# VHH binders against Uncharacterized protein MJ1408: the designs that were tried, part 4

Target 1, 350 residues: Uncharacterized protein MJ1408, of Methanocaldococcus jannaschii (q58803)
Amino acid sequence: MSREANPFKKMPTILMPDELMAKALRRGEKVANEMRQKELPWLLKARFVEEHKVRTIASVVADNLQKVIDKTPPVRKLPKFYQEMVEVLVGIDDFKKSMGAFKWASELVRKLGNEYARKIRKARTPQQAGKLRKEFVGRVKSILEQIHPEMAFVAVAREKLKDLPTFKDLPTVVIAGYPNVGKSTLLKKLTGADVEINSYPFTTKGINVGYIGEIQMVDTPGLLDRPLYERNDIELQAILALNYLANLILFIIDASEFCGYTIEEQINLLKEIKDLFKAPIVVAINKIDLVDEERVKEIEEKLKEVGIEEILKISADKDIGLDELKERLKKIAIKEFLKDKDAENKELEC

## First folded at step 1 (VHH)

Design b11 (framework vhh_7d4b_2)
Fold by ESMFold2-Fast, scan of step 1:
Structure b11 (fold): chain B 350 residues (1-350), chain A 127 residues (1-127)
Amino acid sequence: as target 1 above (350 residues)
Amino acid sequence: QVQLVESGGGVVQPGRSLRLSCAASGSTFSDYAMGWYRQAPGKQRELVASISSSGSTINYADSVKGRFTISRDNSKNTMYLQMNSLKPEDTAVYYCAAEYTVYGGSLYYDSADFDYWGQGTQVTVSS
């Protein structure tokens, strides 16, 4: 099944204890003012006012906390890419623990609301009814302060997770190569300029997602466009999460070296990516219109020496070799995608 | 964070009993809700029985109600599945599974998806 949205997009804004209490108290006071308009004996009126205040405060708090739980997807049922992103950016165990705090607090507040509403109904004086409501409010404040660290944790988690890109469950080609090798021009020509810009951790440029029919094309500027040894551990783990998405890596080499990087530098980046990614690699030698055929053959031989078998010669600017490239990407990506799906199904059967 | 090891599987005749054990190591055992899953050849993995961290909430699949009993001993970091009146259709690999729970043993997901799994133990019921 294809997905149209990041699974965390539905997570609501997380109110901190003071904000949630203020909201609950305001709604409770609104209900209380409505009850005060009734013509009733003062004791009965006081009981109704305080009982409904308590019930309203309990509902606002408990429902708000429960809404966070209901709108947050269960992590273990997510595609593996999103599971890995939760682990890398947040920590799955801490995330589940913090969500558990919301569940505990929601249930406890609802229970106390029922308990105090019943006590208020039996109050013998307006002062007693008011004291019970104040006790309830104090207990709710205490509960929210107890889970304050977990509320803050989920708020931070939400901000990190809600901006993750939306990927469809389709055969996916991840594009890699140094800046200015022609990745943007190639992506535009292969997809007809149907490109969506999405945010991604550890890149200010984001990622670009385009489609060739049923094939998902992902360009990752700032991620797979410089040596990986320059990354810290968390950045590298975020980049390696793309392993759960990629059915094929398309690596682009600039044969002219006008990009500012030598062929040797470009092949060294290719080696790093090949060592870290499980997906097969197709190499497109771009800008062949700017170099001699003998130079292209030299590059081909160097690529074969480092274990690259799928090599295409193209010029994105001159529309050379693009149809063959498109056909090869489609064939390989579909094959790998179906193989991965078949393996998943067989693991569940065995 | 937690490692699960199953034991007690084997080959048994219809109508007899087996007791499966799941030993847990790592984090505090009493913080985990636990369950038993099984997978027969050519079928999806199914939940057989689950037990909350405190032991107060227990659920069984309809196919095993009245025949199987799940229990836990938090002092021994072990969960058990007592399997009585075994049938050929109970033949499967049985997996121990655990989900971390917090704040009074509340299950965050209240779902069949557990976080930690054992390697599985084979149960074969044959005549």
Scores: ipSAE 0.000, ipTM 0.270, lowest interface PAE 11.3, mean pLDDT 83

Design c01 (framework vhh_3k1k_2)
Fold by ESMFold2-Fast, scan of step 1:
Structure c01 (fold): chain B 350 residues (1-350), chain A 125 residues (1-125)
Amino acid sequence: as target 1 above (350 residues)
Amino acid sequence: QVQLVESGGALVQPGGSLRLSCAASGFTFSSYAMRWYRQAPGKEREWVAGISGSGGSTSYEDSVKGRFTISRDDARNTVYLQMNSLKPEDTAVYYCAADIGSYWLDYTSPEYDYWGQGTQVTVSS
């Protein structure tokens, strides 16, 4: 990604019809008061005041609606992860339709502002100029009420999308495994830095992002740390969006079982993740310092029986096997990232 | 800034003629419509006649059509009202009004125009 921010972070606060109208009317009155200070013939001054009030109201409303459009990224040009999140959380078609409503209203308000300013210039009396301004305001209010449902929809969409995590377009390793198997300790040891905590849908714990040079490391508490059969369809779809991000899954097993889960339970979660993700899996058997070599070998044999070929034996706490793990992750993640980029290039029609 | 000065009001017998003049200053006279209004004792002001800024269009109240003619001389910043076949009902103070920035000739809110001081026209035997 060319920028290190969630593409939806720049979406402005969406004002509801009454709030936007009140803002426009206040700005219009301020401009009207400035115009009333000019020394002009009575009728000309009255027309001038009302004309500038209408022009100001039109600009405030139209510009506010247009700013929402301009600062909302076009969905089609987003990375696939963010496109999928728009679909999951709000629905792409409804989102596009709502942006269309903002565009329609912005253009119509601007057109009416020009039309009514022109009519006010030809008003025969100050009273007629004032009546034309009131008619304009009534029409703007009606337009905003017509798009009120779309304004509310975009406001809710903004709240859901603005807190999505920021991901770079780099080789990415997604970390999985039960709670307390040592994922956070391992992430800190591998990256040598404090983890950045980002919000994610359907988890109160968020996600942790770190880096090994140009390799992006993503720890997913609450997402890939419990059985997937416990998820509803929308939650599962949000988790599966990580498929557009992950080049490699790193699964952590606690050999000591001090995490509170048996080896059998841990391997069952591994099988579920392996079935749902297309990315290759590397398994790190952690806490080998707390168990004998025979126990580690038993776990390794069970992993081979379920089709795991990339197995490393580590202790995050005691700094055992971390250099070998780091080099293995870099090699596989880079290879898979480049393979995925090659596949994307072949999807483009010449 | 805007100033209008009417003249020409007099006592005239029924069937007589009178020409009113309004000298304007303080604005670009040729750009604006000019109007005549009148006010009889105990009554509100009523519109009488209007002439466009270009002089190409004129309009009159029904009671004066065919008898009154409005004209303008932009070189002298003056608007005129030629009044023929005068009737006792035409007795009123006649006011010149500038409709600044308007191209409309019939006026519904006379209180908001720029007014002169008026000139008295009396039609009596």
Scores: ipSAE 0.000, ipTM 0.084, lowest interface PAE 21.4, mean pLDDT 82

Design c02 (framework vhh_3k1k_2)
Fold by ESMFold2-Fast, scan of step 1:
Structure c02 (fold): chain B 350 residues (1-350), chain A 124 residues (1-124)
Amino acid sequence: as target 1 above (350 residues)
Amino acid sequence: QVQLVESGGALVQPGGSLRLSCAASGFTFSDYSMRWYRQAPGKEREWVAGISSSGGSTSYEDSVKGRFTISRDDARNTVYLQMNSLKPEDTAVYYCATYRPGLYKSSGYLFDYWGQGTQVTVSS
């Protein structure tokens, strides 16, 4: 239950000051019209109507602001992947400041509502009661305008964060390699037909999530499929956030070079990913059915020279080596996932 | 121990040329990709050029493509940026950058190691 949903999916739509105030005033008027139908002495009725308008307006405004706070997860308690995404897309400090502004405004509106309700109960004329209600409304409008920038900031933050992918707290394999090396075909064959396409920052292609039993498989087209030295800082930070998700990197080499990239180019991308990711790497040499055994051995030797120890030879199209790959990925991903959980628990204990 | 030291910045006339150098130490230079960034006053830092660890691949921001050339000399642990046909809008502090695998800021975000920068001014 815990970590299986995008934590920001429950964030409500953020109303701007004018929208929220209009909603509060409409509900206040509805309550006032109901109260006007009660048989009460003239002054008591006038005070009762205005008091209930103030209480209703205060509750609508304060409850709406508090709902935003209650439905927004505390950043410090998020999985590290989501903490990093808040930082890169929004800025953690500005996000915390904005939540603080919502809390301040909610509490102040409730306090003023109680204060003006008490003053209205002591009103000597209907005109005085109405004047106090108008003063209260003016003060609430001023408070909402004071936090208008923070409200706009949270609205933008919500739009950026609500569509982040939902990752389960499971051993996770992130798939990397150039376009057309066979990543999508391989993912489909390893996980079956049910692959979920999710949005991700800085890629128009999104990411694909599938499962091998309890192993989460993530294909990252547009992210880990071109040299990282071509990325700006924000893009690179978003890509490197995958470090908090990945227990294992599966890098696909196209032995045939029909993908349009040389073996040297493919190994250079592998080196960059190896340097930037803490997770171990398994390399699958794909399309072995299209090349000589001698060429496969040459590629394998080059991979060993760059420090790759886990090398598998496959053909996704011909279903060669896929069962061995699947079992190797499961064993390494589970081992690394448990190791990462142990390290996380020790970090919290210190 | 990672250190990056940029040099070569100067005042030049529009249409002039400069070669920037970045001397690297404290890591195995040949294993790392290298990048150049620039920052004009009141602007965000922007990526300019990149070169792969092997030197076999280079990339450039569109506004500098065809005018700037990035290169590296692994024997000297140095990356270069040759800037030709300089324009006033190229005026900025230029920074050399690499990344440090496994290093993160306290916020949990990965940071590149940056040098102190070298000032390039293009003015008549």
Scores: ipSAE 0.000, ipTM 0.375, lowest interface PAE 11.5, mean pLDDT 84

Design c03 (framework vhh_3k1k_2)
Fold by ESMFold2-Fast, scan of step 1:
Structure c03 (fold): chain B 350 residues (1-350), chain A 124 residues (1-124)
Amino acid sequence: as target 1 above (350 residues)
Amino acid sequence: QVQLVESGGALVQPGGSLRLSCAASGFTFSTYAMRWYRQAPGKEREWVAGISSDSSYTSYEDSVKGRFTISRDDARNTVYLQMNSLKPEDTAVYYCAAGVYDFWSGYYTEYDYWGQGTQVTVSS
């Protein structure tokens, strides 16, 4: 499985029964009008008009439903992050059931189109041919109305899933910390400002994705920048889906407290993240240029007391310690990524 | 021949707990997703819970979420529904269903086979 693209970006707009039926009828009438212009015997012309109208309506409806299926990835084959997002935002079993309804309807409409086209071709009168076409149209309308709830469900699911971020299958560092601690400045300095802004559930700010060579850097404003235990269950589960992506968490502390949060508040958020995420944590003490060395040592000792062993001292603004941070992040992220890949491969062999 | 046999239904008091079982035969159980449904008299069948073939994903109807837990034992070809904090509204006949992977759709479909179900009654 690959993280290279949001697998749901190719999902087409879901037409409702009335919209799809209107499109199919319009296409059928266009074909019928073209057939009426041909020089054919009266009964033969009547049969060909109705036959081609039925075939066109069947194709438009069946092809539209099949296109939704073809452009939607099977959930079981998705990377774990995307599988979890489908479960949290939509519900996997209901999504699978709804896609099954699209397949059922597409096949049934195609089968009926073939059956009615054959019957029309053998019609004894123009009136019989027209009656068969009307009967077919009525059956298609009934089929679409029968799956109307599933069509509405998939339309809502598409809106929730189409804007999920695009992740590559690379060692990934997720960045956390309160607002204004220097995360955006640091990300730009480490990645050279090649940052992609992506939407994410439960944040109006989205997430920022950048790269340090083959290392994927994910900044999570609105997600890992305020207390997690105050979130509702669905929001928290969406945030915890990042566990399937993160090989390493980089937590940024503002030593100056100019961000508006005390060191105590910042460490409390760090404790919550450490409790909820499986990935190892590296802490970068930022803005060391604005505080004395004794203050930095105090913060470092407090971090060690809460079990943090990987601590770096930096100034993103003044370019202090960034090369050491970059090399530390690369080393740990690559190691954890390869370890996770080995574990996944062994699980598949069991 | 595919068979699904539900068991474990009983009369329980509100707030009580009950575990339902569904024994499967006639197919390769481990490759199928399993679901629980329920039906009260005069109502349509309602989906209750689902579990994927590899047990990595479970899902629940909103009214039972946090109270019911679906699980499976592939060695015994059995799916379970653990029901806690039962309410009178949970009174129904409970059925299980097996989902198959349809290669063309890439999604699971459900068998039309439904056993006799197992009756759960929640009252004093």
Scores: ipSAE 0.000, ipTM 0.106, lowest interface PAE 18.3, mean pLDDT 83

Design c04 (framework vhh_3k1k_2)
Fold by ESMFold2-Fast, scan of step 1:
Structure c04 (fold): chain B 350 residues (1-350), chain A 126 residues (1-126)
Amino acid sequence: as target 1 above (350 residues)
Amino acid sequence: QVQLVESGGALVQPGGSLRLSCAASGFTFDDYAMRWYRQAPGKEREWVAGISWSGGSTSYEDSVKGRFTISRDDARNTVYLQMNSLKPEDTAVYYCAKDLSYYDILTGYYHSFDYWGQGTQVTVSS
């Protein structure tokens, strides 16, 4: 039911100066040829041809630049997650300045188009009209070349931002844990539907988004599946942006250790995530069918020792404990989502 | 007659600051965007910063972002470049310009119709 899409998905392809100029010149020539077919006195015809060529070139260039502005969302009106992603991947100030360059160039080209069209109307010879048109074209090429760095910057920004995941404004559970602990199997069994695979920065595997009714489930392979303090600052900030989405963290532990990581290693990753994320954590001890009840109790005690209160014992493969997990996730995620919405509404009132 | 006169260039140590000025005459200053360029020995002239005719929009080359600030004073027909955290790589002759070169699609060459001043030398060295 959500109408929300990635705010950057509608950003157009950014033409470089030479490409945009070539497009504008081709359209100008087409319009000029149409004007040449009109029955007018020689000098009036020459002036109207050059005037309409200038107006067409100005419109194509200015409209193309303005379209980039119009299809790019204002950063301050973005959801917090997307604002943080612009800052981390692109830089908000550089992004705003680059958009400013597009606006400056669009307005200047429009202004020059009007000025040169008026000058052409006063031309006494076809040669004078042609010279004014050539002068205008030179001015436009100069303007586009001056903003070439900003055009290149926005093209790169578009590539980084257009493939960011689309998140709905729903109670959201972010799934964490080492590789091969059973996250993918669990997500499939909890959602019962195909998951949407989305690109995300600093992971080649992307992220998976699924739903349990109106609860959004986000699996983060490559992001919350290895020690966070081993990451550089930009990678860590991209991962921490998930704080703006997460109402609940679901951490999966492999009780069997067949994933290749010890319980101690798994709990250390859990501690890092607990320290960095504001959302409450539910821990699911998975693969209980492969271990003794005594081993499960040992893991549960270690989790309680590190401050984990919500612990569930499951087997995703054998369908053990999944209904209890599903109900617990729904209850906590909805509660936290509503609490966060109340906090946002109070912030807006101040 | 269009004339641009740059000033303010000097020898400064790395991490130092310098303010360049460009005094313009012979045209309606507030109707034109103004730009700063630089040229180091043996290198091509490169664009550094730009400011719109209204002063409402500024743009910078990536290597100078956060360090340089372009501004204008239309009452004095002057454009400025404030340079902070200077690096040896910033060593160049700095020029202001009213208009840039254009690309001739028929010949494949850039043709300059720019009005350049004599430039002002900035040297960043210990």
Scores: ipSAE 0.000, ipTM 0.131, lowest interface PAE 17.8, mean pLDDT 82

Design c05 (framework vhh_3k1k_2)
Fold by ESMFold2-Fast, scan of step 1:
Structure c05 (fold): chain B 350 residues (1-350), chain A 126 residues (1-126)
Amino acid sequence: as target 1 above (350 residues)
Amino acid sequence: QVQLVESGGALVQPGGSLRLSCAASGFTFSSYEMRWYRQAPGKEREWVAGISGSGGSTSYEDSVKGRFTISRDDARNTVYLQMNSLKPEDTAVYYCAREYYYDSSGYYPLDAFDIWGQGTQVTVSS
C-alpha cells in the first residue's frame, strides 16, 4: 500500500482458534466426501480420505494465518505518522511479536500436515489412518490455543488501525483554534467546500480534509481546539502524532471574541500548540470586519510578543485577505514538505 | 495455561551425577522441540542440549558431549537431562525451554525462545 491510503485498511478479519479450526474441519470433511466417491480398495480409499483431510486442514489453517501476515504492511517501512500510531494505539514490539507467532504457527501446521500425510499413507489399517488424523487435529488445536492471546491481540489491533485516516502524500496544513472561531467557514472558502470527513482516535467529530490544489488542509475538531493540559497521556501522544503529518499549522483567532473565548485564552492555546509542534505556525486573525483597527493591532502586538512572525488579517465571511492567506500557506507548506521529504529519505538510506 | 516446571537441582561433589526433570503442561508436548539452557553467576545464558519433538535427534554443546544426555517421555509430558561426571564449571541455574521458531515476518528479526521455566540450581562443589 501507498502513503495515499491507510496501510491497514485491507487487513483481514482475524478468526479465533475455535472459528478457524471449525472452518478447517468443515473444508476437510467436504474434501473427504469428494474422495469417498472414487473407486478404490477399502484400505486405499480410507488412507486417501484421511490423507486429504489432513492436507486440507493444514492448508486452510496455514493459509489463513499466512494471509494475515501477507495483508499486514511491514511496520518498519510505513510512513512515520502510521508507525507512531501503531506505537501509541497498539505497541510496535508486541505487534511484531504477534505477527511472528502467526508465522511460527503457519509454518509448524504446514510441516505437521506433511508429516502426518506421509504417516497416513503408510497406515496398515483404516483405524490407524483415522487415529493419525485425530492426533494431527489435536496438535493443530494445541498450536492455535498456544497463539490465542496473539490472535486476540491482532484482532484488537486491526480494529484500532483499520479506521485511521487516509492522508495523501502532499504538503499538509493542520488547522487549529477554539470552536466557532470560523474554521469551517474558512476551510470552505479556501477549498471550495469539497471536504471529506475521516475518523481519528479520541474525537467523535472526526477530522475534515480539503484541498487547495495540491495542498492538503486538515481541520481537527476535538483535537487542537481546547487546552492540551486537559488530555491524558495516550490522547496527547495521538495528537502529537500529527507532527509527522503537519508541514504547517494554521491557527485561527476570533478577534471579536463572539466564539466565547477571550483573546488571552486563545493565545494561551496557541502557545501550547507552538511549544508541542515542530511545524511553523501562521496565525490568521479572523472576523476583522467586526472590530476596529486598534483592536486588531493590539492582538497583532500580543502575538508578536509570544514569538509569532507570520500574522494575517482576514474575514472569512466577507472574503477579506483570503488570496494573500492562500499564497502564504502554499509557499510555506511546500517549502516545509520538501525539507521533511529530504529528511525522511536520508533516514530510509540508513 | 502453558507451564514448564524444572526440578532435580542439588549440591553434588565433583564427579557426581544428577538427573533434572522438566514437567510440561498446557500444550501438545510431542509437537515441540525441547531445550535445556544454563546460566552461571556473572555469565551469559548458554544452550546445553536439545531434543526434537519425535525424539529422533539430539544435540549438545561441546563442553557437555559424552557427559550429559537429554531424553523425553511424551506419555508423562517430561523432558530430562541426565548429567554425569559433573565439574565445578557445570554450576549454574538450569532452565527448560520450549523453542518457538520466529522469522522476521517482514517487520523485525525475532530471535526468541518462548516459555522459560523458573529454573533449578545445580551446585558442584567439594
Scores: ipSAE 0.000, ipTM 0.152, lowest interface PAE 12.9, mean pLDDT 82

Design c06 (framework vhh_3k1k_2)
Fold by ESMFold2-Fast, scan of step 1:
Structure c06 (fold): chain B 350 residues (1-350), chain A 125 residues (1-125)
Amino acid sequence: as target 1 above (350 residues)
Amino acid sequence: QVQLVESGGALVQPGGSLRLSCAASGFTFSNYAMRWYRQAPGKEREWVAGISSSGDSTSYEDSVKGRFTISRDDARNTVYLQMNSLKPEDTAVYYCAVGEYQLLYSWEPTDYDYWGQGTQVTVSS
């Protein structure tokens, strides 16, 4: 879990080598123009102009690269959800290697800046000072071209990672079930009309986040709404990353089957989710207003047969059973969140 | 009933190679990611390598990357760990693991429900 914001939200725009060089050269010229206004002997003025150009260029380049590092959280310190998303979307090893390239280049540019500034200070002619500055600029361009692939990689990574949802460090209920079982209606009834719509990999509908007080409700259209056995590995890993977020799974069953899926199909999806998620599962049998009590009892018995103990009967459309559902979700989610938080705070226990 | 049986552990000289196997039964092997872990004397279990259910994605602990290769044979319900350029520091009992969670990059043993009995690898001259 994010503790208030997506960890990657503050990643800066990644400039390519030519853009970064152009910016550094413009800043160097601005400083040079300011230095030319100082009253100094001609050789001292020429040396100070070139020295300050080199120092400015080095600082702009090195600071820009270091800023990327400083505003990108280390993967090892990320919540496990975000660690898994880095692996799924970009690859952790390549991401770490690219951050290493930024650090290497930043340190090397700063070292060269100091080296060339000292050489310029000892220059015997303005022409020699200018030649040393040109040599420095050429070396910086070479360094940036050497890390060009890693700069491009991080730019792509930033675009993918900044679109990840922001989750609060709160008890979290993940909602699952087939399309049209009433998940959207239920989420609106439980949390109110205002929900946050966030991007998520492998779903065009995004992920919906709402709140019941301090309980975080997450609806996952396109993720936990169809069988998992037909998913590719990357898609499945993105779905299973939700294990690090969920304190409770709320599975919705449409008792009427008007959603287009049989009870058997719905229970099979429930079994897959139950097997893949460590969080306890609460099942809400929805649309009870559209079926007789005998059908509801039949569904309830089938759920008990597959090991479901926490079953609620509701109608989201008719506002039946929603207060009982709210109270039960809140109680279980808070209990599991505190249990998980206690486990996380113990460095020798998992 | 889930069963994992590791084999292939042996005494090997530094710089040598060894291939470990893990035979799985009691579950639909092709639906699960598989992991290798190791435990050296006096140390905690550490994750070594992982392979996705399809075999298309692999991950490795930094210290073994480039030296070890994980692979799978779904027809034989077996996962392999090819170990090259072995070092004395690789001496450990190696464990195969599978759980409900199909996470590619997780080294925490508590995330997995099922472990094999282990196979001893000793790297000594």
Scores: ipSAE 0.000, ipTM 0.106, lowest interface PAE 22.1, mean pLDDT 82

